# Ledger of designs, part 32: VH-VL binders against Beta-1,4-galactosyltransferase galt-1 (galt-1)

Target 1, 206 residues: Beta-1,4-galactosyltransferase galt-1 (galt-1), of Caenorhabditis elegans (o16374r189to394)
Amino acid sequence: KMSICVPALFGNGYDAKRIVEFIELNTLQGIEKIYIYTNQKELDGSMKKTLKYYSDNHKITLIDYTLPFREDGVWYHGQLATVTDCLLRNTGITKYTFFNDFDEFFVPVIKSRTLFETISGLFEDPTIGSQRTALKYINAKIKSAPYSLKNIVSEKRIETRFTKCVVRPEMVFEQGIHHTSRVIQDNYKTVSHGGSLLRVYHYKDK
Key: E = the ipSAE of ESMFold2; O = the ipSAE of OpenDDE; V2 = 0.75 times the mean of E and O plus 0.25 times the DockQ between their complexes.

## First folded at step 20 (VH-VL; framework fv_canakinumab)

Design c91 (from c90 with heavy chain I50V; at its last fold request DockQ between E and O 0.80; V2 from the best seeds 0.79)
Fold by OpenDDE, fold request of step 23:
Structure c91 (fold): chain C 206 residues (1-206), chain A 120 residues (1-120), chain B 107 residues (1-107)
Amino acid sequence: as target 1 above (206 residues)
Amino acid sequence: QVQLVESGGGVVQPGRSLRLSCAASGFTFSSYFMNWVRQAPGKGLEWVAVIWYEGDEEYYADSVEGRFTISRDNSKNTLYLQMNGLRAEDTAVYYCARELYETDLEFDYWGQGTLVTVSS
Amino acid sequence: EIVLTQSPDFQSVTPKEKVTITCRASQRISSYLHWYQQKPDQSPKLLIKRASESFSGVPSRFSGSGSGTDFTLTINSLEAEDAAAYYCHQFYNYPYTFGPGTKVDIK
């Protein structure tokens, strides 16, 4: 019912422990499939082993993706390519698809409600194809696992520009990194959620 | 017993500032979202602001954004509302209310309110 | 912001009669709506949470229903002590918003 698209793992500087945390926490939240796009040649041994383990257990789908070169903008354009591919892979397969990175977590605000319940509520309107979700930056100064438990200092500001999206794949024609660019039908809507029910924690060292 | 007691209300001129306080007791203050809700004389309820947990996250109504600041001191079990640039339309009884993020974000306890009057 | 409207604005009702108050949202908000009661010269009190769940201590004559855009608060057999203003409140998104309120008086 719910899947995550992680575009362009390559070049992000994540370690195996972070990947484990991401997969395990999201699994606990009810995510059934995580699509990960990466270049196998750029992964170290531990990363490769970790991804293979989860892939073999059908917890993730590892998709090999290689850019011919990395220039300015190529990385971003590469992400768009992977986002598009992932969108299509989920079309007609999953009800809700999240687009976020390994250091970003969609989390319900109401503790007694599951992620699926929360998302279902947000998409109660059948014309809503996409929800842009505000970010809360967490200063990830402690670089040891589990990162999300050890890092608790947050920035005061809520990020409403660089949002992340959860979508109904079948309703989206063009998906961006932070927003849905185009819906497939004119009557479909892309909306923004201000954070009362759902937010994204972004663990980034700044 | 859960108790919320607002204070700091009074009469002020437009453009002036006022700081409201809400003293909480009978519960673990730091574990709850806290809200300010106001009610103009003879009018309905208007949500003003919310603050989360340790006070590192706040949201405001558009009508007060940029002028009001919600804060909290968990060591003192006190909620604050700093009101700057007060306007006549800010005249209201201001309530503090506890919000239950563990359940459904309901405001289960309210204070008695404190009256703020903005007039020339 | 999500705008809530209520109907009617005012009701004068005879005791033991049924009271129906409607709240409408400008957009679909699932069940993310609460009802509050405010008696004269008192603070608001939580009445119904999440559209249909009665809060602790609330008499059984109070009930809530609805989802999406249309919500209803019903007082089955009005009591004299029920004279109050009633407000719906959405928490689907920030900013939180309240309905304009419905005042119920005893006839």
Scores: ipSAE 0.913, ipTM 0.960, lowest interface PAE 0.5, mean pLDDT 93
Fold by ESMFold2, look of step 20:
Structure c91 (fold): chain C 206 residues (1-206), chain A 120 residues (1-120), chain B 107 residues (1-107)
Amino acid sequence: as target 1 above (206 residues)
Amino acid sequence: QVQLVESGGGVVQPGRSLRLSCAASGFTFSSYFMNWVRQAPGKGLEWVAVIWYEGDEEYYADSVEGRFTISRDNSKNTLYLQMNGLRAEDTAVYYCARELYETDLEFDYWGQGTLVTVSS
Amino acid sequence: EIVLTQSPDFQSVTPKEKVTITCRASQRISSYLHWYQQKPDQSPKLLIKRASESFSGVPSRFSGSGSGTDFTLTINSLEAEDAAAYYCHQFYNYPYTFGPGTKVDIK
């Protein structure tokens, strides 16, 4: 039904506790497949052990991938390979695929509704290939696990410059980190959701 | 019983400001989204704004964005609407309504409204 | 924004007859639509939520149907107290919108 693609994992803003939180919370929301792209040479020991544990227990699909360049702004283009690979892994198999990082969670606004019910409603129009919504930043002032449950301070405004997508993978030709670049047919749409039914929380350090 | 009581309406000249209040009682105010909905005399309902239960998410109708500010004080169980740069087309009865994010975002209880008249 | 239209604008109906009110959305909104009733000089009241679910205390003569773009409110046997304006309201996306209303009178 639903999968998540994490197109690149790097930096010390993510630790084993965030990985556990991410996997367990998204499993509770009904995510059935999580694909994680990482350069194993850049992982610390606890991170590597945690990812191996979940991979060995068939809870995630871990893909070792080295991004070839790290110049300013160009790393999003270098990530096109991982997002494209993940899109292709899900095409014809998964109904809805989310593209986000470990510090980002898609959450229904209606408390009594599941993520799947919410996404199914947003995609009721069969011509919609992609839904994009703005991030709501949460200041991550408490760095002990679980991070998302302890970080209740939110910013006043949603930052609309950066968005995250959920897609029908069979309708997307070219996927980016923050947008769907091209759908496979002219009659399919990429749309933005204004936040009444679905929110993306981004947990950042102060 | 659930009660929502709007106040602060009146007659004002174009370009002036008013602040509406909605006093809430009989329920846990901080557990609900709160809305303003207006109705020009003899006309239909028009959604104005919503504020989420923590007070840090706000959304506005295009017709009022930049001029109106919704806010809430959960310690006083009070919803506010600051209306700046008032225009003749803002003349309406203003209702506050609570919104249930627990079920389906329905407006299950409405106040009696307060009349704002912008003329001269 | 999502524009809602309603038809008819107004209808005058003999008691005990069936009333049908339609609402059309400018895009597909699944079932994310509510119906409200506003009697003369009263605040609106919720009738039907999520297109088809009756709210608590609403008489069984009221029903709702539809999904996508086309929605219907039905009053199976009109009573005198049902003389009111009826509004559809979408909650699919911000900004929220209402239909222009349908006024129902008793002949």
Scores: ipSAE 0.677, ipTM 0.860, lowest interface PAE 1.5, mean pLDDT 84
ESMFold2 (binder alone), look of step 20: mean pLDDT 94; pTM 0.955
OpenDDE, look of step 20: ipSAE 0.853; ipTM 0.929
ESMFold2, look of step 21: ipSAE 0.643; ipTM 0.848
ESMFold2 (binder alone), look of step 21: mean pLDDT 93; pTM 0.954
OpenDDE, look of step 21: ipSAE 0.884; ipTM 0.950
ESMFold2, look of step 22: ipSAE 0.616; ipTM 0.838
ESMFold2 (binder alone), look of step 22: mean pLDDT 93; pTM 0.954
OpenDDE, look of step 22: ipSAE 0.897; ipTM 0.950
ESMFold2, fold request of step 23: ipSAE 0.609, 0.649, 0.650; ipTM 0.837, 0.851, 0.848
ESMFold2 (binder alone), fold request of step 23: mean pLDDT 94, 94, 94; pTM 0.956, 0.955, 0.957
OpenDDE, fold request of step 23: ipSAE 0.912, 0.898; ipTM 0.956, 0.957

Design c92 (from c90 with heavy chain T103V; at its last look DockQ between E and O 0.78; V2 from the best seeds 0.00; counts 0 for: pae E 2.1 > 2)
Fold by OpenDDE, look of step 20:
Structure c92 (fold): chain C 206 residues (1-206), chain A 120 residues (1-120), chain B 107 residues (1-107)
Amino acid sequence: as target 1 above (206 residues)
Amino acid sequence: QVQLVESGGGVVQPGRSLRLSCAASGFTFSSYFMNWVRQAPGKGLEWVAIIWYEGDEEYYADSVEGRFTISRDNSKNTLYLQMNGLRAEDTAVYYCARELYEVDLEFDYWGQGTLVTVSS
Amino acid sequence: EIVLTQSPDFQSVTPKEKVTITCRASQRISSYLHWYQQKPDQSPKLLIKRASESFSGVPSRFSGSGSGTDFTLTINSLEAEDAAAYYCHQFYNYPYTFGPGTKVDIK
């Protein structure tokens, strides 16, 4: 019912611990498939081992992606390419697809509601193809401890520019990293959610 | 029992500032979202602002954005509303309301309100 | 913002009659709507939560229904103590918004 697309990793320097936290937390939230795009040649040994473990147990789908040139601006285009690929892979397969990075989490605000229930409510309108979701930067209170909602300090303002999207894949023609660029039919809508029911938490290392 | 008591209302001239307070008791204050809702004389309810439990998130109505600041002191079980640049249209009874975020984001308890009158 | 409208604005009703109040949202909001009651010279009180669930202590004669854009508050048999203003409220998105209110008077 729900899947996550993690855009291509280009030297992002994530720790294996972060990968585990990401996969486990999202699994607990009801995510069934996680598509991860990465260049295997650029990953350290611990990360490769971790990703392989989860790939072997069918918790994630690891897709190897290599760009011909690594320039500072190329990662953006690479991400767009992987986003498009992932969108197409999920078309007709999953009901809702999330587009976010390893350090980003879609989280319901209401404690008693599941992620799926929350998303279903936000997509109650059958013409809505995309929810551009506001993002909240958070820091760990205890840096050495795992990230959790109980171990975070949030910034005061929510980010409405660098948002992340959850979409109905079959309704989207072109997907960006922060917004839906184009829907497949003119009557389909891309809307924004200001964070009352759902938000994206973005962990900051600093 | 849960109690919310607003204070700080009064008569002020346009352009002036006023600070409202809401004293909470009978519950764990820091575990709840808190809201301000106002009602102009003879008019309906208007949501003004919300602050989350740790005071790290705030949201405002467009009508007060940039002029009002919601804040809280959990050590004192007190909610505040700093109102700057007051206008005639800000005249209203101001209510503080507790919001539950566990089930349905409902305002289950309201104060009795404090009247703010902005007039020249 | 999500705009809520209500109908009627005002109604005068004989005791024991059925009262129906409607609330319409400018967009679909699933069931993310509450109803509040405000009696004269009192603060608002939660009446119905999430379109159809009665709040604790609310008499059984009050009920809510609806989903999407159209919602209804029903008082099955009006009592004198039910004279009040009724407001719908959405929490689907910020900013939170209220309907303009419906005033119910007793004949």
Scores: ipSAE 0.861, ipTM 0.936, lowest interface PAE 0.5, mean pLDDT 91
Fold by ESMFold2, look of step 20:
Structure c92 (fold): chain C 206 residues (1-206), chain A 120 residues (1-120), chain B 107 residues (1-107)
Amino acid sequence: as target 1 above (206 residues)
Amino acid sequence: QVQLVESGGGVVQPGRSLRLSCAASGFTFSSYFMNWVRQAPGKGLEWVAIIWYEGDEEYYADSVEGRFTISRDNSKNTLYLQMNGLRAEDTAVYYCARELYEVDLEFDYWGQGTLVTVSS
Amino acid sequence: EIVLTQSPDFQSVTPKEKVTITCRASQRISSYLHWYQQKPDQSPKLLIKRASESFSGVPSRFSGSGSGTDFTLTINSLEAEDAAAYYCHQFYNYPYTFGPGTKVDIK
C-alpha cells in the first residue's frame, strides 16, 4: 500500500547502521516496498553486505545503477532516470509512493496516528496526485544508535526550497527530485502540505 | 490544576507595539505546542500563531505575518506574542491555548484572555 | 487557506429540542476538525475532537459527525446552559482556521 523510492546513494557519509535504521524504521511505519538505486563502485564492503542481506530477504529491491564517465549535466539526468524508473515500477501496484533519501523520514505529527492513516487523510480528495512538504533539518551532533529518531541534540529549521513528495504513482506523468513536474490529466492536482500533520525530517552529520 | 494566564494587554495607538505574556503552570510546559487565538469584540475566533515545543518552529496567520512574533521561554514556563505595527483591526481579546500533539492537536486548555485595544 | 463556513449563523431553540449546526470546508479535510463551545463572557472549551470524538467531561447530548467537507454538531436535547457560540476549527493544514460561529439561544 506504501513504498519508498531512494533514487540514488550519492557519495560517502553513510554507514551500515544508518541504512539498517532507515529500512527498519520505515518498515515499522508500514512501508511495504523500498527501492534503492545505488552505484556499486561507490559502496564499501559493509554497505554492500547490508544491502545484499536486505535484498536477499526481500525487504528491499536493490537496483544497481552505474553512471557513464561525465558528471556535469549527467548527474541530474541520471537521478531523473532512477526516479522515473521507480515511479513506473509502482504505477498500478502501490497506492502511495514516497521519494526521499536515506537520511530522510516522513513522520506523522500526531504521535498516536500511523503514517498510513496520515497519508490517507491528506489524499482523501481523490483528485490529489501529489503532496509536497518541506524538509525539517535535524543536526545530529550526538550520534547514538539508532542514528535518526534517538538523537540527543538537534537543531530544527524549515527549508522550503527543498521539499519531498508522496504521490499516487498512477496519477503522475513526470516526477522530479523535489516536486511532481506533471500529472497525467488537467483535473488532477499537485498540492503543498504546510506541516501540521506530516513532516519530513532530514538528519545530517556534524 | 492547569493554568494559563495572559497579561500585557492595554490601549495603544496605531503603529505602536505590545508584548503579551502567557504564564503557564500545573503541567509540563515544554511538552506542548502553544497557540495564540484572538477574538475581536462581538466577533468570532481567529487563529493567530503557533509555536512548537522546542520554540524553533512557528507559523502565523496571513493577517499578522511579518508584524507579530510568537516565542516561548521554557525555563520560565511563559509564552509570548510580540505585536509590532499594531492596527485598529488587531483590537481583540487574545487567548493562549495549549495544543496536545500526542493525541489529535486539540486545544484542551485556554486562558481567560487579555484585551488589546488599538485606537487613536 | 481553508475556509470554514457554518450554518445557521444564529438559532433560537426551545429547550429539550434538537439543535443541528453544520460546518463546511472549502476543500476536503478528512476528519481533521474540532468543535469548540464559547459561553457568554468565557473562553472557548473543547467539545468534539476529530469530527466525532467527545472530549472528556462533555455531556452525552453533544455529538459530532462528518468527514471530508461536511460536518455536523448535534445537541440532542438542548439545555439552558448550552446557550453559547459554537465554532468549528480545522487542523488539516496551516494556517489553522475557525468557522465564523453559530450562536444558539434559548427560546
Scores: ipSAE 0.573, ipTM 0.823, lowest interface PAE 2.1, mean pLDDT 83
ESMFold2 (binder alone), look of step 20: mean pLDDT 93; pTM 0.946

Design c93 (from c90 with heavy chain E54D; at its last look DockQ between E and O 0.70; V2 from the best seeds 0.75)
Fold by OpenDDE, look of step 20:
Structure c93 (fold): chain C 206 residues (1-206), chain A 120 residues (1-120), chain B 107 residues (1-107)
Amino acid sequence: as target 1 above (206 residues)
Amino acid sequence: QVQLVESGGGVVQPGRSLRLSCAASGFTFSSYFMNWVRQAPGKGLEWVAIIWYDGDEEYYADSVEGRFTISRDNSKNTLYLQMNGLRAEDTAVYYCARELYETDLEFDYWGQGTLVTVSS
Amino acid sequence: EIVLTQSPDFQSVTPKEKVTITCRASQRISSYLHWYQQKPDQSPKLLIKRASESFSGVPSRFSGSGSGTDFTLTINSLEAEDAAAYYCHQFYNYPYTFGPGTKVDIK
């Protein structure tokens, strides 16, 4: 029903524990498949081991990729390529696909509602192909502890520029990092959600 | 029992400022979203603003954005509405309402309201 | 913003008669709609939550239905104490909005 596409990792220093937290929390939220795009050559041993573990138990799909050039600006193009690939992989397979990084979490505002229930409500209109979702930057109260809603200090304002999307893959022609660029039919809609029911929490290390 | 008591209303001239308060009791104030809703005389309900339980998030109606500020002091169990640049159209009874984010974001308790009259 | 409309604006009803109030949203909002009752010189009270769930203490004669854009509040057998204004409210997105209200009077 729901899948996550984690765009290309470009040597970013994620800890293995953060990867575990990401996979476990999303699994608890009802995510069935997590597609992770990595360049295996750029990952440290701990991260490789962790990803392999989850890949072996079919909790994630690990997709190895290589870019022809490794420049500081190439991460953006790499992410777009992986986003497109992931969109196509989920077309006709998954009802809703989330596009977010390891340090980002889609979370319902209403506690008594599941993520799927919330998403289903937001997509009640059959013409809606994408929900551009605002995000909230969050800092951990205790940096050494796992990220959780109880261990969070949020910034004052919600971010509406660097949004993340949840989509119906079959309705999207072109997906960007922060927005849906093109829908497959003219009558399909890309809409924005202001955070009353759903939001993205973006954990900051600093 | 849950109680919400608004105060601070009165008669003011256009362009002036006024600060409303809502005193909460009978529940854990810091665990709930709080809202202001106003009602002009003989008119319907209009949502004004919301503040989340920790005070880190605020949202406003377009009609008051930039002029009103919602805030809260959880140590005092008090909700506030700072109203600047008041206009005649701001004349209304102002209600504070508790919102349940654990269930369905319903306003289950309302205060009795405080009247704000803006007139020259 | 999401605009809510209501029909009728006003109706005068004989006791024991059925009352139907409609609320329409400018866009589909699933079931993210509440109904509130406001009696004269009183604060609003929650009546129906999530389009069809009765709030605690609400008499069984009140019911809600609908999803998407069209919602209905029904009073199966009107009682004198039901004279009030009724408002639909959406929480699908910020800003929150209310319908203009329907005033029900007793003949």
Scores: ipSAE 0.872, ipTM 0.944, lowest interface PAE 0.5, mean pLDDT 91
Fold by ESMFold2, look of step 20:
Structure c93 (fold): chain C 206 residues (1-206), chain A 120 residues (1-120), chain B 107 residues (1-107)
Amino acid sequence: as target 1 above (206 residues)
Amino acid sequence: QVQLVESGGGVVQPGRSLRLSCAASGFTFSSYFMNWVRQAPGKGLEWVAIIWYDGDEEYYADSVEGRFTISRDNSKNTLYLQMNGLRAEDTAVYYCARELYETDLEFDYWGQGTLVTVSS
Amino acid sequence: EIVLTQSPDFQSVTPKEKVTITCRASQRISSYLHWYQQKPDQSPKLLIKRASESFSGVPSRFSGSGSGTDFTLTINSLEAEDAAAYYCHQFYNYPYTFGPGTKVDIK
């Protein structure tokens, strides 16, 4: 019913345990398929083994993809190609598709509700093709391993200038990194959600 | 038992400032979102502002944004509303209400309110 | 901003009769709507959660229904202590909003 597209995973400097956390916690939220785009030859051995394990167990679809990237790191020209590919892979297959960076989670505000229940409520209007909400950065300091959400000591810093999308993939024609650029018909719409029911959090180590 | 007690209301001239407080007791204050809701005399309820349990997020009604600031001190179990640039239309009873995000974001307990009157 | 309207503005109803209050949202809000009761000279109290779920201690004569844009609050057999103003409140999106209220009196 739900999938995640990770349009770029850079191969160096990542902790394989962080990848386990991302995949397992999103699976617990009801994400059924995770598409990860990376240049596999740039992955270190631990990350390679971890991603291969999940790919072999059909938890992720790992897509080998060489992209030109900006050296300054914030905006990536090649990500539009992977975003478009991932959108098309989900059209007609999943009901809701999230576009995340690797360390990002869409989370219900109401603790007793599932992610699917929350998203279904936000998309109750059948003309809505995408929901966009502001990203909240959390600067997490981790005192011990193995990593888990309950073991994280966080120092919260809020930055809301970036947004992330969840879409009904069959209703989107053109998807950007931070927004839906175009829906397939004039009567479908993109909307912004103010954050009362759904948040997206970005966790980083430093 | 749960208690929410508002204070700091009074009569003030237009353009001036007031700070409201809401003292909380009988529950774990840092586990709740907190809201201010106001009611002009003889009128209906108007939502004013919310602050999340950890103080990291605040949202405001359009009518007060830029003039009012909600804040909380979890070590003192106290919610605040700083009201700047007060206008006659801000005259109301101001209630604090706790919001339960564990279930359905309901306001399950309200204070008795404090009256703010803005007049010359 | 999501505008809520309520009908009627005012009802005067004989005891034991049925009261129906409607709330309409300016856009679809699923079931993200609460009902509050405010008796004269009192603070508001939560009555119905999520359009249809009674809050703890609320008498069974109160019920709520609806989803999308149209919601109703029903008092099946009005009691004297039910004389109050009734407000719907949406929590679908910020800013939160309340309906303008419906005043219900006895007799």
Scores: ipSAE 0.666, ipTM 0.865, lowest interface PAE 1.4, mean pLDDT 84
ESMFold2 (binder alone), look of step 20: mean pLDDT 94; pTM 0.956

